# VH-VL binders against Rho GTPase-activating protein gacHH (gacHH): the designs that were tried, part 4

Target 1, 179 residues: Rho GTPase-activating protein gacHH (gacHH), of Dictyostelium discoideum (Social amoeba) (q86l99r1233to1411)
Amino acid sequence: SNKESLPFRRDVIEKVINHLRENSLDTEGIFRLSGNMESVRGIVKSFAHGEPNLSFEVHNISNALKHYLRSLDPPLIPYEFFLMLLDARKNEDAETIRNIFWKIPSDNRVVLTLLVDLMVKISENSNVNKMNSKNLSIVFGPTILKPRTPTLDRMALMTETQLQCGIIQTFIEDFHYIF

## First folded at step 4 (VH-VL)

Design v39 (from u05 with light chain G50D; framework fv_umesolerbart)
Fold by ESMFold2-Fast, scan of step 4:
Structure v39 (fold): chain C 179 residues (1-179), chain A 117 residues (1-117), chain B 107 residues (1-107)
Amino acid sequence: as target 1 above (179 residues)
Amino acid sequence: EVQLVESGGDLVQPGGSLRLSCAASGFTFSSYWMNWVRQAPGKGLEWVSFISSDSSTIYYADSVKGRFTISRDNAKKSLYLQMTSLRAEDTAVYYCARGDWEYFDLWGQGTLVTVSS
Amino acid sequence: EIVMTQSPATLSVSPGERATLSCRASQSVGSNLAWYQQKPGQAPRRLIYDASTRATGIPARFSGSGSGTEFTLTISSLQSEDFAIYYCQQYYDWPPTFGGGTKVEIK
């Protein structure tokens, strides 16, 4: 409730994603399994200060990235793209999703590209790490794509959550078409 | 001992409400996706609801959308299912099930909900 | 939703015999398929996941095979404790769906 937003640091996110790409592809439950809560909080603070502390176990680092992305305001995919992406997904319109992606501001778009590329690599190794595109979409859908005003209608919220996850799944599965 | 224990099942009249609880022990509850799965007497298994580890993602079966609410309290290591507008066809044993992804590796013993006048 | 169909509904087998249970999906589910065992009055128990991976503690006589739309659970040298109802479940797409079950009973 009214928690302070953290600054968007492209350089920090890039370093964290690079670390996870090198260290997490064989890790069972990457992004799903929780890290140590106090370690995660400490790592997130290091992100905000521009010097990511990557000396922790990989689950702590992955959870720190997840929490950091969730804290961004505006979110990684800016609010203005929320409804149009959900509508395009509802219509199963990958071309429109691609067109919307290329309208995202360049820093956000580059970070989103790096994040989805990581998700693609994790998904390709799902026989080992158990994280396929569907599993990753559950983690990242509501994390990087959300409305400015929270949806209070329960039925609408459920439909919205499914579409949010569907967008991320589309990003992973159609990566070479969209990105 | 790794276990899930359900409670709250009862006899209720159609249109009534019930809250089911599931207490987890022996594992890091906050790290797992959780589900409710039900089984009507003499019938097969039906998935009811899903909640992610941090409650950010929630899904419901079409048969219960708008009537049931799943929630969790990671500090209390508990999963809940608030049921409203209950119908005779909701009569079932309700299982709390731990998600090893979308498949289920740990199940509670179940709690019986009977909706009858 | 993806519909899962199990056959036969009931399989009568003698102890020591091989039991073969089938599960068919209405569309491809890759290898995203699990098998569960349920005994009367008990909760289901996970046997197999990812179509062929045996869960920890599950005896070697249980094996899963198949991919796409056709899957099989095989129980070699059936033992008395194996008489139960078996369910397949897909997790390729939401919602996760179960087959109607196959009851394995004594001949």
Scores: ipSAE 0.006, ipTM 0.531, lowest interface PAE 12.1, mean pLDDT 87

Design v41 (from u05 with light chain Y92D D93Y; framework fv_umesolerbart)
Fold by ESMFold2-Fast, scan of step 4:
Structure v41 (fold): chain C 179 residues (1-179), chain A 117 residues (1-117), chain B 107 residues (1-107)
Amino acid sequence: as target 1 above (179 residues)
Amino acid sequence: EVQLVESGGDLVQPGGSLRLSCAASGFTFSSYWMNWVRQAPGKGLEWVSFISSDSSTIYYADSVKGRFTISRDNAKKSLYLQMTSLRAEDTAVYYCARGDWEYFDLWGQGTLVTVSS
Amino acid sequence: EIVMTQSPATLSVSPGERATLSCRASQSVGSNLAWYQQKPGQAPRRLIYGASTRATGIPARFSGSGSGTEFTLTISSLQSEDFAIYYCQQYDYWPPTFGGGTKVEIK
């Protein structure tokens, strides 16, 4: 590929998620509050080199993961699953969402499972960290699930965003059913 | 003295195999990312392969993926490149290079691999 | 991968003159750019890193400039030992990529 995107590194993402699972569950505003932009850029570059730099403050590491996932093309949930997941969510069809999840390529599915497991653990600590399933869905919906061609229609975009967030919220709330 | 010394380059027939070695001295080899970079006769530099300090992360250029295997032995302070299914276009001087986030700061003198019938 | 393009492919200059070599990246690499000199039969030698920082032992006549996508290596008052091939290399994103090289030859 001639696309200038960071490689999808399952091993790197797993190391970063494991670090956050161990160090971030009590951190207020995790994934929502900004880190230092220079530190975040440096950490993202370390992901590209295969050696994640995890010696930074936790907000820098969480934002680096968020930016890395956002930079993936195709996204963590491949483009071909976008519309079918939105349709399943619109119909409140958790069984179809589960069936689609299990069709996702194995490396993407494993990373998605680790990421959602982290989100479940963060949401269970929301009294301390202030990040419930809805807050996490706002962060990760547009990050890991997005259309190949964004719409310029404001109303369509609002509807898509609500469904994207709904899918992530379903992943968190129905984790043991879907995963 | 901080240095890298390559060895193993030879004349091989198309379809053949060859193993290159790189011996490191004067620095803590186990702390550094390592690379192989090659240069075909009269051509520019081409990155070939990367290995992290603990061998957990390995990358290959598309041109060699599936045919070359990079490995390292930190106790022996050595880097290796196992080459199989060699093609005429693999003919090049192969350099061992110490890589960091910033640049390739240390290079060996290279070892010549010639793939010819 | 980020594509690095060097121009000109060949630059003919007289000793004592100034040589200006260009390197362009297909996307921003910040200041994460290195320059290497390679003489026939020798390994590349690092001249510049961080776009403008001279490596230890590199003469002051070598200077680098630029940021983002456009970079320049300048060799002032060319000496006979400066006739070589020069490569730029980005280290902002993996994989590291090199330009095609600029050959600086005697006029």
Scores: ipSAE 0.000, ipTM 0.417, lowest interface PAE 19.8, mean pLDDT 85

Design v42 (from u05 with light chain D93E P96Y; framework fv_umesolerbart)
Fold by ESMFold2-Fast, scan of step 4:
Structure v42 (fold): chain C 179 residues (1-179), chain A 117 residues (1-117), chain B 107 residues (1-107)
Amino acid sequence: as target 1 above (179 residues)
Amino acid sequence: EVQLVESGGDLVQPGGSLRLSCAASGFTFSSYWMNWVRQAPGKGLEWVSFISSDSSTIYYADSVKGRFTISRDNAKKSLYLQMTSLRAEDTAVYYCARGDWEYFDLWGQGTLVTVSS
Amino acid sequence: EIVMTQSPATLSVSPGERATLSCRASQSVGSNLAWYQQKPGQAPRRLIYGASTRATGIPARFSGSGSGTEFTLTISSLQSEDFAIYYCQQYYEWPYTFGGGTKVEIK
């Protein structure tokens, strides 16, 4: 593909997350249900240009954030932390997960903190919005945490995906310990 | 209106391969998590595999890991299950099922796979 | 994996009577439990999710209760169309697991 890499814009992501925090907590299927694809594409372009267009319906904005985060290279959680986080999750070592979190570069860490705080707020309202910590982990696990070189082994990919989701679920459930 | 239709079930020999398809209609297929669930003759339901809306998250039951591959084509509104190294215990009606957060809210009518010599 | 156990395996009841079906999880699943109805030759049909929420179109005679590890499906005043096999399913974690089913048959 010949698609330009999208720039990491901390200020844009913060503005988008704050908008969703104010407008999406009661929205059923937030981050899971698809928005209008043309609208999502236009919103993502506005993010890349540094001026987020937030005048759209909330599913379009949430999907645009998801797409934007997924397109980041390196990902929100830099590649160097991938294997060590998966290993810590495999060993159920919350202290090591916390220690790794605090090694993440400050701009990435601030954005991750805002994103996980939003996920915590959404999950606390899951009786209305239907998105608990497990549901959110399915959405964000592969989006913000991924290897530099994807595995070609189907079984290894499945195991890695379980751990990626597990890390995000740990971030949500143990938020006040880790963050 | 809203429906799932499975196809591809057949009689196959042990060690053989088979590909199942599920065609979705009447809803926005790309917005939903999808599952395969099977039921052996006269037995209960067994969850087989899960795929997220964008294929980034995939899970399998231990009984089929390494042998089955779930995939989807959102443009064609289709779900697939590629089965290899089939065993007698894989004999079942295979249902595709739509995941709606907390439960499977839409099921196809199923397609029968028989693994026998 | 979480093991789901349903009891009884078979429940014989007369039309108009109440049926109470039990489902037990080997570990807590919170309220992440669904109930399905399956009639002979048909695909399963959703009845209850979130342990107690009736799916759209499901008659009021169906009710679910419970949380954690112990769950119950109650069918008040059974009608002829309610004779079927009922399955519980947890969706707390993967793998998703079903109970063995309870067959509700006419006495």
Scores: ipSAE 0.012, ipTM 0.620, lowest interface PAE 8.0, mean pLDDT 88

Design v44 (from u05 with light chain N32W W94Y; framework fv_umesolerbart)
Fold by ESMFold2-Fast, scan of step 4:
Formats: C-alpha cells, sequence, structure tokens
Structure v44 (fold): chain C 179 residues (1-179), chain A 117 residues (1-117), chain B 107 residues (1-107)
C-alpha cells in the first residue's frame, strides 16, 4: 500500500485537461518547463477533494497534472498491460496496441483518451509551443505506463524507456485509429 | 443534502476524556480527506488533526499530540476524535471539516467542549 | 509555523460601500492562501482559495488579491448578509495556520 498515493478523481482530471486545452496550446514548453514546486504540490492536493486550483500560471497547472498522474498507484495504464504494450510496440503492431487499449478499464480509458486528445492538439501546434509527439512522449511515457517491479539493469531500463515513449508516441500519431 | 453533523461535546473536568463524532451525508465520504478544526470562545480558528481517505496518513497539531486520536469508519460515514487528558485550554467549539489538510470546503456546525472544574 | 496577521481587527462600513481586508504572513506563502467567512453562531464558509480563486457559489463582489506576504480580500458592494468575521489561512507549509480574523460590522 502506497501511503503517498492520491485518489483517482476522473472529474477533477477532466476539469484540469479542459482548462489546459483552452489555455495552454500556444504555451512554449508546456508540460516540459517546470512550475513552482510549492504551488504544484498544493494544486495536486486540491485534486483529492474535487476543486482543483486553476488560478495559477499554466506551467504550475500542467506540472500538477503530471505529478498527480505519476502519483497514481496503480498507474493510469494498469500494471497488467505494461509488458504486452511494450511487446506490441517492439513489433510495431498498432492493431494489437488498439486491441489492448480497449481492454483498459473504462474510467482509465476515458481519462487516457482525454489526455491523449490534449497531447494531439498540443503537437498540432508544435510550431508555436515547441512540443511535438516525441517531446510529449518523453514527458508522459514514464508517467502513465510503469512496470510493477522496476528493473535495476541500466540496459533493460533504457530499452523499456524507449518503448514506453514509443507507446505514447503511437497513441498521439495514430489517435484516430486507436481511440 | 451535502452536510456534516457533529455530536459529543460536553462539560468535562481537567484530565477527563471525551469522544466527538461527525456524521457525513450527501457525498462519497470514503473519497475525502477529513479534519478537525477548533475555535476557543471569542478566539480564532486552530487546526487540530487530519486523516486521509483510507486512514493511512494521520497528522496532529503539536498541542494535542499524544492526547487526541482521530479515526474514521467509511462504512458508517463517520469521523471521530477521541480526546484524553483534557486541559482547560482545550475548551473550544470543535468543527468537522472536509478537504485537504491545507484548506476546507465543507464544515459541520460544531460541537462545544468545555473543560472546567 | 507561519504566523498570519489580519488588519484591522474591526472594520465598520455601511451597506453598498467597499470593504478592504488585509492579511500578512510572517514569511512568503506564494499564492497559497484561502479566505473564510463566519457568521454569528455558524461554521466558517470558504470564499477564496489560491489567493484569488472564488469558491463555487461565491458572489463576484468578493475578490482576493496578493502574493508572497501581503494579501487583500475586497467586498466591492457590501450586502446585509456580508456582515461577518473573515479569516485568512495559509496552506503553503504544514501546519495550516489562520489569521486572527477581521470583524466587518455595520457603521
Amino acid sequence: as target 1 above (179 residues)
Amino acid sequence: EVQLVESGGDLVQPGGSLRLSCAASGFTFSSYWMNWVRQAPGKGLEWVSFISSDSSTIYYADSVKGRFTISRDNAKKSLYLQMTSLRAEDTAVYYCARGDWEYFDLWGQGTLVTVSS
Amino acid sequence: EIVMTQSPATLSVSPGERATLSCRASQSVGSWLAWYQQKPGQAPRRLIYGASTRATGIPARFSGSGSGTEFTLTISSLQSEDFAIYYCQQYYDYPPTFGGGTKVEIK
């Protein structure tokens, strides 16, 4: 049991994503550039009770969403899908990735859909915001897709990280096919 | 109706014990962090204790550590504060409050605890 | 612990007038500040959080501003139901701490 885990609040995540969709598409380095960590911590805690603090600058809000998603245990994409998604990505099998996506529990799947849709819109505006699908995949790969038992082998970790990022990049680039 | 209703406040002698209860209704109690906040007569607000949704994380104000115990029963939608070794300075209206230990969005009406000879 | 100081202790105003309440923190709390309203015989009610964000259902006449150590709550056109005691609270650092309150009363 992870005492640091925050409750999964679909309604809060939807409000935060909608705010970012309306306010962040032209923001350079969105999700990459750091916010104020004290502000981020409090915004993340506000998610637990259903009234997210959206009065802060967009970098604080976007980093709060990242931190909140990282704190989820189990992660947004449940542990049992980790290895099968990495295997499908290794084989460049978008059909299998789509089939696995539709097996994800409905609340997780809806949140994942909203999050990836936001990433698609950000990537479409990358000429302004400088965040393409590869940049977003580096941010969200290790955030929403994790093994239950992390590897301590440097080479295996490097390979896993590349595949984790590859899955998110596939979600963004093949959004209309997968989702 | 979304509400918190407190009970258990009484007149007790110094060194005594008392248990406060807070009954929640109109929302999913098990999904929220809960707090106790008190207010001495004619004075301001003072945070007392925090409990996470699953009881895994608990905090106390330094003034009550070792004397007060916060607990909850999610099946009964109830929050509790067991008070022991009560002192005159513990005299206050005790509020049950929903939200993070940082700020509070829903409050009970309060229950008065008086510690006096 | 962070000490919160409110001023004035009592503010006498007439209905329809603007009321300005101050809150000072002993150290910077960023924008990690909430405001509460408490009417006689009632529990506190949250008005503002994040220094300037109105809570759900709070009228537009209530506005919060400030950052760091100096914060202000403004009630732009005081209504009869606004006569109450107002508390600021920091949530930048543990434990959360409250100011001593400002009583807004009829002149």
Scores: ipSAE 0.000, ipTM 0.433, lowest interface PAE 17.7, mean pLDDT 85

